# Ledger of designs, part 54: VHH binders against Protein DOG1-like 4 (DOGL4)

Target 1, 232 residues: Protein DOG1-like 4 (DOGL4), of Arabidopsis thaliana (Mouse-ear cress) (q84jc2)
Amino acid sequence: MSKMRNLVEEKFLEFYESWVIQLELYLHQLLIAHNNNTMSETELRHLISKLTTHHKAYYTAKWAAIREDVLAFFGSVWLNPLENACSWLTGWKPSMVFRMVDRLRKSRVVLVEAQVKKLEELRVKTKFDEQKIEREMERYQVAMADRKMVELARLGCHVGGESVMVVEAAVRGLSMGLEKMVKAADCVRLKTLKGILDILTPPQCVEFLAAAATFQVQLRRWGNRRHYVTHS
Short names: E, the ipSAE of ESMFold2; O, the ipSAE of OpenDDE; V2, 0.75 times the mean of E and O plus 0.25 times the DockQ between their complexes.

## First folded at step 6 (VHH)

Design w9 (from p53 with A33R; framework vhh_6qgx_2)
Fold by ESMFold2-Fast, scan of step 6:
Structure w9 (fold): chain B 232 residues (1-232), chain A 124 residues (1-124)
Amino acid sequence: as target 1 above (232 residues)
Amino acid sequence: QVQLVESGGGLVQAGGSLRLSCAASGFTFSDYRMAWFRRAPGKEREFVAAITWSGDSTFYTDSVKGRFTISRDHAKNTVSLQMNSLRPEDTAVYYCAATFDYGLYYSEPDYDYWGQGTRVTVSA
């Protein structure tokens, strides 16, 4: 079986590696800001804006890439096995970011009651959006298995051009369905992220973004270190 | 502060064309997703088309796909909706909308800013 990268995979790998390096640089700035009480609200907002723009750049690149080859994002070559194992429909599970929010409740930065209420409302909505997508994923996987089985049976029993055409139509339909679900999941991710940032104060936003970036960076390092230890 | 001003509405015969324009001001245009929604008399507002802040991706409701084209001009801070092969059922007030995030692009509540609307009437 060939593991040769196609052009979409090669281009996104280059993009992602650069994107992660820049994320680590922003994480460093977030940690400095979090440990320094002398930064102005304007300075904190500029830093938050840099992170928001960075995340928007990721989804812009991703959506262009999935239009060409959505399957490249399932078992992605630019992610290590641990990152792929923790993936939910090609990215982070939206409800997981509320674990970072929960750390804010136990930190030096105190959430006021109005913020807690709004965050709980957002958490509930995010969970419902997540469950809707999971039901669509399940229906898709069942349909995919049924269509694949029918086509495999036809391929085994007959030889002819009509089998190729039917398989191509089915694969095209499956890819379009996956693209729609991935975009829906990404919309939930961005809506959840925006919602949290709208509720939090600038110092709380910095702490939240630092926690999220730290988790992403450490997960990548953990997976890379495990692979190194295995082969060293 | 943020202002969206629509233009280009009017009366047109079935099968005809209209171009709607939305001029945006008071915000960094290149940071915002832009969309068109419409409301027919006695109905709720429905999604028509959207374009991402980069302009790299467009979205359409099934009933207008292939007939309508959304585009944006970053130099002029405008978003346009080219409407071809118009049908009587396209008769509605058309609204320009903008939002900073990538929430569900077809969801009315996910848009933060709205224009006043421009009326399109398609006669049989």
Scores: ipSAE 0.000, ipTM 0.158, lowest interface PAE 13.5, mean pLDDT 81

## First folded at step 7 (VHH)

Design x1 (from u27 with A33Q; framework vhh_6qgx_2; at its last look DockQ between E and O 0.01; V2 from the best seeds 0.00; counts 0 for: pae E 7.9 > 2, placed apart)
Fold by OpenDDE, look of step 7:
Structure x1 (fold): chain B 232 residues (1-232), chain A 124 residues (1-124)
Amino acid sequence: as target 1 above (232 residues)
Amino acid sequence: QVQLVESGGGLVQAGGSLRLSCAASGRTFSSYQMAWFRRAPGKEREFVAAISWSGGSTFYTDSVKGRFTISRDHAKNTVSLQMNSLRPEDTAVYYCAAGSELYLPTSADEYDYWGQGTRVTVSA
């Protein structure tokens, strides 16, 4: 039974579709910049800034939406099944970006020793932060499953006004906890991205961002070929 | 500066079809996101459709979903709007728009270049 989309889902779907269009535009610009090697450092930095601003806009919109309904982002209707399957706490896994950097190193990107060292430090920190969030999530899940779910189940057996209030309170509590987790994950994503961009040179940043954008766009395309996503 | 010139407007009966075209001048057509807007008599300009540089992503206002298709031809520096199953409420002047930094593609204020518009009239 196709779950009727709520208002939050509809609004964010619209936003995301528009956001992806702009992402593709930036991807094109990144690819041009990468292939022509004629752009000045200032121009490259400007392009990088555009991309980072674009990503920040996404999270701004996301955080506004999750305040209303964080559950909408678990099983996002604006993503295809493949994209959802690749999601960690409603987005990309922060440590994944280091695999992208590794791939770049194997291809055309030459990193100096100092950069390699800094990237490794960042990787370790990122992994630590991920694990911390995962542990908290586990703790949260256990706490919720043991207390609230049982209470909800018990309340479901009783038809009354008090039971409804308790259920609502339980749902609110669950939502607040999830919101906190999602925001924490997003902070790690943003910190990781910033960290990488601070370590890389402007040309390297452009290459990295191009690779990341390509991956995102391709993932969406591949998923859509396999599963039709209705945006109506 | 990019110049945009719309064509293809006209009078059609309800249920009919039209294809609008917008020709862009300049060498940087591929660097722009393209969109169509429309202004009906007595109404404000509204977003209709947008397309990414590659054409791989499109976005439509709800009222035209399933009926309108936006596409672009890089070789010809054109963007098109195929309009099927036209309704009287689709009557408007249609404008082609181009932009390079669109955080909200549905907002007309974010587009840098505009055409003069082409009139579409759908009779009952």
Scores: ipSAE 0.017, ipTM 0.474, lowest interface PAE 5.4, mean pLDDT 87
Fold by ESMFold2, look of step 7:
Structure x1 (fold): chain B 232 residues (1-232), chain A 124 residues (1-124)
Amino acid sequence: as target 1 above (232 residues)
Amino acid sequence: QVQLVESGGGLVQAGGSLRLSCAASGRTFSSYQMAWFRRAPGKEREFVAAISWSGGSTFYTDSVKGRFTISRDHAKNTVSLQMNSLRPEDTAVYYCAAGSELYLPTSADEYDYWGQGTRVTVSA
């Protein structure tokens, strides 16, 4: 049984499906660039710019949508259950991207000492920002649980207008707090991405972006295959 | 929200040097990627050099590589272009630009803020 979809969910589902198709096309270009060694630095930088503009466009659309319905991004209808299970505050966990950098470093990507030092500084900063957001989220979760218990007691005392208005105010307050936290998490994601791309050389950026796009596409494919296998 | 003012242009003989400076005013200078573009008479604006928001990455068009050096000073909120071994073909109005793109952009369309330009003339 599928979840009923509102207007925000319908609009973003359409956007996201198109966005992923374009990401797959860019992944094809990244793999060509990786394999051919005939692209100039200018051409590589242009391709990298297209990828980062594509990611920025995702957040532009997301931030417009969360202004209207942030809860749509918690258990999103445009993601399969595996994709939703891997989310941290409506997206990938910023510190996890360094695991991908570590794997690339052990295989094909050679980093000089200056790059290694800068990446470690960025990793520490990213983890610090993550932990700050996690502490803030914990405070909201506790406050919401406490408010729910008080609200259930108030609903038991009387039914009607006052109870409805208290519930509406609580939901509005939660929505505003969640929107701020989601935007803060997205800012950490963007700052981390920007920092990594600044530290890596253009060929290394191509390797990293290809790995990141591959992971996202494979997570979608695996989750969708699980659906068909389980549902058959 | 960001204002850019170039300085340091002038007349120089071929083989000489000039240093251009771009002073930025406004909020969050350290978050912008900075670039120099130039426009020669009868031509479109051409990318010259760019420097990332952190200063950790630079990029140059082929015709200036090895001759020009871009740098930034966060304490003074300035970006500089050291131009050595100047040629008559380097004659142009040089523009400072700032952008908030995630990666170091080389297209004029990707820069949001522009200075008014400073003229560089290289005589034979």
Scores: ipSAE 0.013, ipTM 0.535, lowest interface PAE 7.9, mean pLDDT 82
ESMFold2 (binder alone), look of step 7: mean pLDDT 83; pTM 0.858

Design x3 (from u83 with A33Q; framework vhh_6qgx_2; at its last look DockQ between E and O 0.01; V2 from the best seeds 0.00; counts 0 for: pae E 13.0 > 2, placed apart)
Fold by OpenDDE, look of step 7:
Structure x3 (fold): chain B 232 residues (1-232), chain A 124 residues (1-124)
Amino acid sequence: as target 1 above (232 residues)
Amino acid sequence: QVQLVESGGGLVQAGGSLRLSCAASGRTFSSYQMAWFRRAPGKEREFVAAISWSGGSTFYTDSVKGRFTISRDHAKNTVSLQMNSLRPEDTAVYYCAAGSELYLPTSPDEYDYWGQGTRVTVSA
């Protein structure tokens, strides 16, 4: 059943498409910076700042959208099936970025011992935070599925005005809980990203961000090749 | 550490159906994205299907689309693969896999834990 896109989905789809286009532009700049050893530290930091600002803009838009319809982000229509399959609570899993760092280390990025130690500490913390969110989500799912969904189902049998109000209230409650979880997850994402960028040198940051952006763009491209995505 | 145990394999005629099940040990089943891979005789392990953390998203290799369905039960810590309209080319050892830090669900290297496998044989 082709779920009719709601207004929130349509708006965010448009936003996301634009956001990805801009990401690709930044990716190009990152790649240039990475390949050009002539850029100053100040210039690199400026570029890094642009990227971080761009990511912050995404979450700002996301949080505004989830306030209206958090469910739209579970099975995001603006993402292809591959992208969705890689999603953890409506986005990338925070701990995943450490694998990216590890891959960079195996390639050409040289980290000093102090950086490695800090990254490990951050990894542990990130994993802990992820687990905490997952536990909360589990608790939420159990609680809501058992109680609220049953209530909703029961109310669905009644066509009265009062029933509608109760159903709406229940749905709102559910949505609020989900929104909280999604925001919590996003906070971990942002903290993790910030943590990594604080540990890495500017050149390393550029390389990391380039890798991350490349992955995101390629994942989208790969998925789109396999699945036709209509953006109309 | 998560242990994965597959079951449900066997011999089936072409056009038949099987349901594979994978039971995961531990309390952190929900932390993992789950997948099925298969290895046919003389071939490399290949991706079959993946299911997201929440179970809300699934992904399939093209050859099994419309025939296979991956699902998960958080309450039971299980992931299943319903295989319909089986073909001789589906003959393989099927492996359950779990990963928590996946980039690409189609890459076996992304998964941290693997089952021992269950053999599926589809006769002509």
Scores: ipSAE 0.027, ipTM 0.404, lowest interface PAE 4.4, mean pLDDT 86
Fold by ESMFold2, look of step 7:
Structure x3 (fold): chain B 232 residues (1-232), chain A 124 residues (1-124)
Amino acid sequence: as target 1 above (232 residues)
Amino acid sequence: QVQLVESGGGLVQAGGSLRLSCAASGRTFSSYQMAWFRRAPGKEREFVAAISWSGGSTFYTDSVKGRFTISRDHAKNTVSLQMNSLRPEDTAVYYCAAGSELYLPTSPDEYDYWGQGTRVTVSA
């Protein structure tokens, strides 16, 4: 799976591996805070800030990388096939995160009526923003829906002669459009995250962040283990 | 970049009230989380209160809960701190701070922009 990486893919793979290791370390801190309730509100807010800073660092690195090669984020070499299959425009689907919030409400998290109303308003706004992005995507549907077409676009850029110049210009145009859509989707993700953390109390934020980190780590671990089992 | 100018400090007797204001200038005031910190003579800056970028969430240090109220006015690009039931222990230089983090931090290291401060003196 690591065969034939370009420079952008190799650099981001190294970044992502390190980033996930740190996420796992923060997950341990979140689980301690969740289970023991030994931390003050100030300490909880500091832990939450560490997590949000860590997520901001991911998007900072991602946006730098997509300026160089947005196509690397469609079928990424640093993700296993299961992780890639769960992507919507190179990341988690903003509106689906409310499924996780709903699960937490069913278990141990009690939300007051004011929080529930604010979360529903945010869910509606998030869905509205998603729908705007999906309408824009229609213009680039063929390039994004066909993984083979994406591969051909990259290979076409290395064909010699007159056709290389025309193909390279077309690929740059598509890449700029895709970069804009990916950034727009990431902005919806960040707005949704900020909104959820603003509505929830610090203990509830810890539970939410722990659930999100657990899901991401588990998806990576399970996808890797299943991958090896099917190749035995 | 954001410039912050505090005002409203002064001398007040214990039990009195005072309202601090922080005027913000520059781009994108509405995207910043805002906070008040204070520094008493001989002490480090300590967190007082914070308000989210939307104004929907607030957080206060324990010693001021119920006495101080932070608010923001997007039309005036200001953040205010209403200080009631003032005590001599509240005597300090109060600083307005702005940060771009996704959550309400309480550490000075997590705020990017600072005002020059306004002095509040509470006499016994």
Scores: ipSAE 0.000, ipTM 0.323, lowest interface PAE 13.0, mean pLDDT 80
ESMFold2 (binder alone), look of step 7: mean pLDDT 82; pTM 0.849

Design x4 (from u92 with F102L; framework vhh_6qgx_2; at its last look DockQ between E and O 0.02; V2 from the best seeds 0.00; counts 0 for: pae E 18.1 > 2, placed apart)
Fold by ESMFold2, look of step 7:
Structure x4 (fold): chain B 232 residues (1-232), chain A 124 residues (1-124)
Amino acid sequence: as target 1 above (232 residues)
Amino acid sequence: QVQLVESGGGLVQAGGSLRLSCAASGRTFSSYAMAWFRRAPGKEREFVAAISWSGGSTFYTDSVKGRFTISRDHAKNTVSLQMNSLRPEDTAVYYCAAGQELYLTESPSEYDYWGQGTRVTVSA
């Protein structure tokens, strides 16, 4: 994919680069907090709050950009964005974050039985929300296929200005549906993040957030694509 | 659940070529990065190649770089591995795997779905 960046994509990428730089600064603070057992619970909670706010800011900026042009966050082919959009809507599956939790449990983090139970309940809820979004993606694909067939028939009978208006209407319809689905997926990601931070103790939250920030920094290595998003 | 089925394995002479195919079924397959892994007799499973959901990024282990090509066809929900200049050390069972694309990795633990495998034997 070597297509030119559109204006919405370029503005978001500028934001993202600044956002990642600040995330790297927070990662340094998280690592200091992890290595410094003298930090108070209040200090840890303030750092955790800064990270939570930073992640919310990412989604706030993303949602503003999506409102302008959601297709900027999908592949370069307008006619087939739905096949790629069904690929977990500009991000990781929300439940993927539990793999990071599981990895930390095996090496660094000791969880009490009550925490394990609450995390499994949250995992189940997150999976349920994922399935709901997947059902909506499938329904939207079917609806768009029906509309595409009607539009193809109309374009076969028309040339000129009316064809442009039909294409513009189809693009608006696709964009509104995709925007709603991306926001739904992002809301599940945020709810899951907040749920995990509520279940973990402040020191455990610091370890989790450090792992997550490290993962986010690694995402830059896969190139400057508009489909890569912050892990939550 | 995503279901993956490999095909195209077989017996081939050194220096020859084979094309492996992985057919995928299930919900939202196009959202996944795809990879090939292999396990030779008596060895650990090793990464071979990966491709992003769009096909725009590919990654190869050093021993196959320049000889193997990974590609995908969204219309057919398939991923292929074109293997050229085959060597006896390429003899293995080849597995197709799928995982979320945002962070491509060589680690098998990061892939959610796996096929049953297809055997490739390269005779000297």
Scores: ipSAE 0.000, ipTM 0.112, lowest interface PAE 18.1, mean pLDDT 74
Fold by OpenDDE, look of step 7:
Structure x4 (fold): chain B 232 residues (1-232), chain A 124 residues (1-124)
Amino acid sequence: as target 1 above (232 residues)
Amino acid sequence: QVQLVESGGGLVQAGGSLRLSCAASGRTFSSYAMAWFRRAPGKEREFVAAISWSGGSTFYTDSVKGRFTISRDHAKNTVSLQMNSLRPEDTAVYYCAAGQELYLTESPSEYDYWGQGTRVTVSA
């Protein structure tokens, strides 16, 4: 089904395609850094900084876009069905990054006890924050479905200028609530990412970021292979 | 489903070289991390080497570092293991493995597909 794209969708699609291309370039650099023990700590930190800045840029763009149309991100047309299916409140689920950390350990990355403890604390906190957001989202969905949808349905029976204004107001209200939830989720994502990077050494950070980028790129590749329609 | 077929095993003298090859079926080869494992007589299967989906990352078990090189050819859907300076302790059945893990791992459980194995015998 060819979905008609709105302006926000088109703009963000273009942004995201470029952003992913840049991510792939950084992934290459991360992999080189991972395999090359000659890089200094300063160089590694610089690379890490580039990646963090890149991720920050994504959220900056996202937040600008959601202010215009948050609904565009619920059913993101720039993502394939697999990517969308793996999305939690328009992005990656924060607690999932700890699986990446676990996989690093399986790749002979050695974490000291202090790091393990801190990571576990962060895991617990992240899960708590996720659950809190989920509860809020649930409450929001129930409240909005009961109130705003009913109002919209009632208004649908009437044709007139006043009715249109009321409908628009209702939709705006819904959108604002969703925007709040999305931003909250993004905050947890950013905090979790920062927390992990603060716990890990520079070499470990590089490996983690490589794993994360690999996962993202692979997920996109897998999804694109399974579906004929690609947006890139 | 991915089918893996190893080749290149055989008898070689200590200090010699062999090149193992693994051919993967299917169009999704580029999505998989690839690895080589080996099982010596009377021993458990052990990790030898792995290569990322892109080929940009590799790692090896300590005992083969500097002697073995893993590589992959996306055009041919193959992964190879160049084994130099072979030792009697390298004698084993070598298995090719494919997995869709987040990143490279030495854990066998993370690999979903396995070949039948090819025997490498290094004589003293």
Scores: ipSAE 0.000, ipTM 0.235, lowest interface PAE 13.6, mean pLDDT 86
ESMFold2 (binder alone), look of step 7: mean pLDDT 82; pTM 0.846

Design x5 (from x4 with A33Q; framework vhh_6qgx_2; at its last look DockQ between E and O 0.02; V2 from the best seeds 0.00; counts 0 for: pae E 19.9 > 2, placed apart)
Fold by OpenDDE, look of step 7:
Structure x5 (fold): chain B 232 residues (1-232), chain A 124 residues (1-124)
Amino acid sequence: as target 1 above (232 residues)
Amino acid sequence: QVQLVESGGGLVQAGGSLRLSCAASGRTFSSYQMAWFRRAPGKEREFVAAISWSGGSTFYTDSVKGRFTISRDHAKNTVSLQMNSLRPEDTAVYYCAAGQELYLTESPSEYDYWGQGTRVTVSA
């Protein structure tokens, strides 16, 4: 059953489409920078800054949207089923990026031991933070099942103005909890990304960002081909 | 999936030396941190030594420091443990382990692949 799109979904879909297009442009620049080795450190840093700014823009838009309707991001209509299946609390799982780092190691990137150690520390922290959020999510789900869902079910038995108000209040309460968790997850994502970029050299950052962007873009492309879905 | 096969175990007198070897299957050997563990009779498995994916870092349990040396050969996909000045308390089955973590760890749970082990017996 095709989910009816609401206004928040429609707006964010448009935003996301544009955002991905821009990401692809940046990916091209990253690949050029990586392959030519002709760019100065200053130029590389500038490119990295552009990408980080681009990612910040995504979260700014996301946070604005989730304030209006956080539920829209659970089953995001702007993502294909494959993308959604790979989603953890409405985005990429923070610990996954360390697989990208592992891939860098395979792709001629030489990490010094000091970098490896720092990445280790970051990995541990990231994992801890993920687990903390997951525990909170579990707690939240239990709470929903035991309390809020029962309330909603009870209210569903009566059709009236007062009942509608109560249901709306209950839904708002649930949404607020979800919003908090989503924001927490996003913070972990941003911190993890920042941490990695702080550990890596500018050339390594470029390669990392290229790999991440490639993964994101390819995931979208593969998912779209498989499901014959166009999100235009 | 990575298969690990240990070799080089045997009987040796106290003060003697042995060299253990672990051969790893597959093309992704360079992605793994490698370690040696050991289990003595009636005891739990304990960490012995670990080496980073690059080979640039090594880590040893205190009881083997200065006596044991872990090394790896990327071309051969092997990890070795040179054991010198062996003691009766070093008697154990020695296991090779591979993990994908970015760091060296003593925790067995963080290693994904294990060999079947090779027995080392040090006589008094």
Scores: ipSAE 0.005, ipTM 0.236, lowest interface PAE 12.5, mean pLDDT 86
Fold by ESMFold2, look of step 7:
Structure x5 (fold): chain B 232 residues (1-232), chain A 124 residues (1-124)
Amino acid sequence: as target 1 above (232 residues)
Amino acid sequence: QVQLVESGGGLVQAGGSLRLSCAASGRTFSSYQMAWFRRAPGKEREFVAAISWSGGSTFYTDSVKGRFTISRDHAKNTVSLQMNSLRPEDTAVYYCAAGQELYLTESPSEYDYWGQGTRVTVSA
């Protein structure tokens, strides 16, 4: 059996496939930069800027898609609306990126004391922003459950025009709130990325960005396998 | 998904040098950490050297530090082991290995793909 996808979701997934292909090309450049002793600091900074711009482009496209239909990003992964309302808004927690930083340190990349201190400060700030979003999401957990109740009421009876207008206003308000929350989470992800790249040296940034790109490419491969099984 | 083929083994006199090469097939080579292991006659397989997916980090067992150099070439999909100042105790079958972990490891169980090995013999 196959899973039907809505139009907004399909357009974004097509963008995402193209985006990951370009990320693979940048990964090759990152690996060449690491393997090439003759690259200048300015060349490294230019490559790092390309990766930063590429990640910003991902969020730009995502935010455009969310403006069309924010629930498309929640509908395809919803097994239980209450559990999904507590999920990390269309992605991983922003602080999860520090697992990658920690793994780079275990690979004997030497970070000086000042870098370690700044990274820990950034980790604390990122976690603080996450906690703010988690508190806001708790309020939306109830709203998501109420959305199911409202949708059921729509199916049952439409006798009162006032009740339909109240339901439609509630659905619009919830969608606008969810869009705002998704953008807030993505902004924390972008701030954290930029913060890490500001703290690391250019060669360290190349290693970090390549590790991140490798992980993203592997996730696409695993996602394609699961999609293939779902379609077969 | 990844196939590994070692080459460059042979017979060499103590004090000599030898360069091993490992050719990898597969589009995901650039995302793998690579390692060399060796197995001497009558002994268990042991770690020799590892290199991160980027080539930015390397790790060597103590007995080869300063004598062996691991490197990788992403354009050719190869990993090399330059072995200098060879000793009779370096005699072994050398295996290339690839793993998908983000950090370097000396544990054989963390490597998913293995070559068939290339024999290195160092005579006294």
Scores: ipSAE 0.000, ipTM 0.103, lowest interface PAE 19.9, mean pLDDT 74
ESMFold2 (binder alone), look of step 7: mean pLDDT 82; pTM 0.848

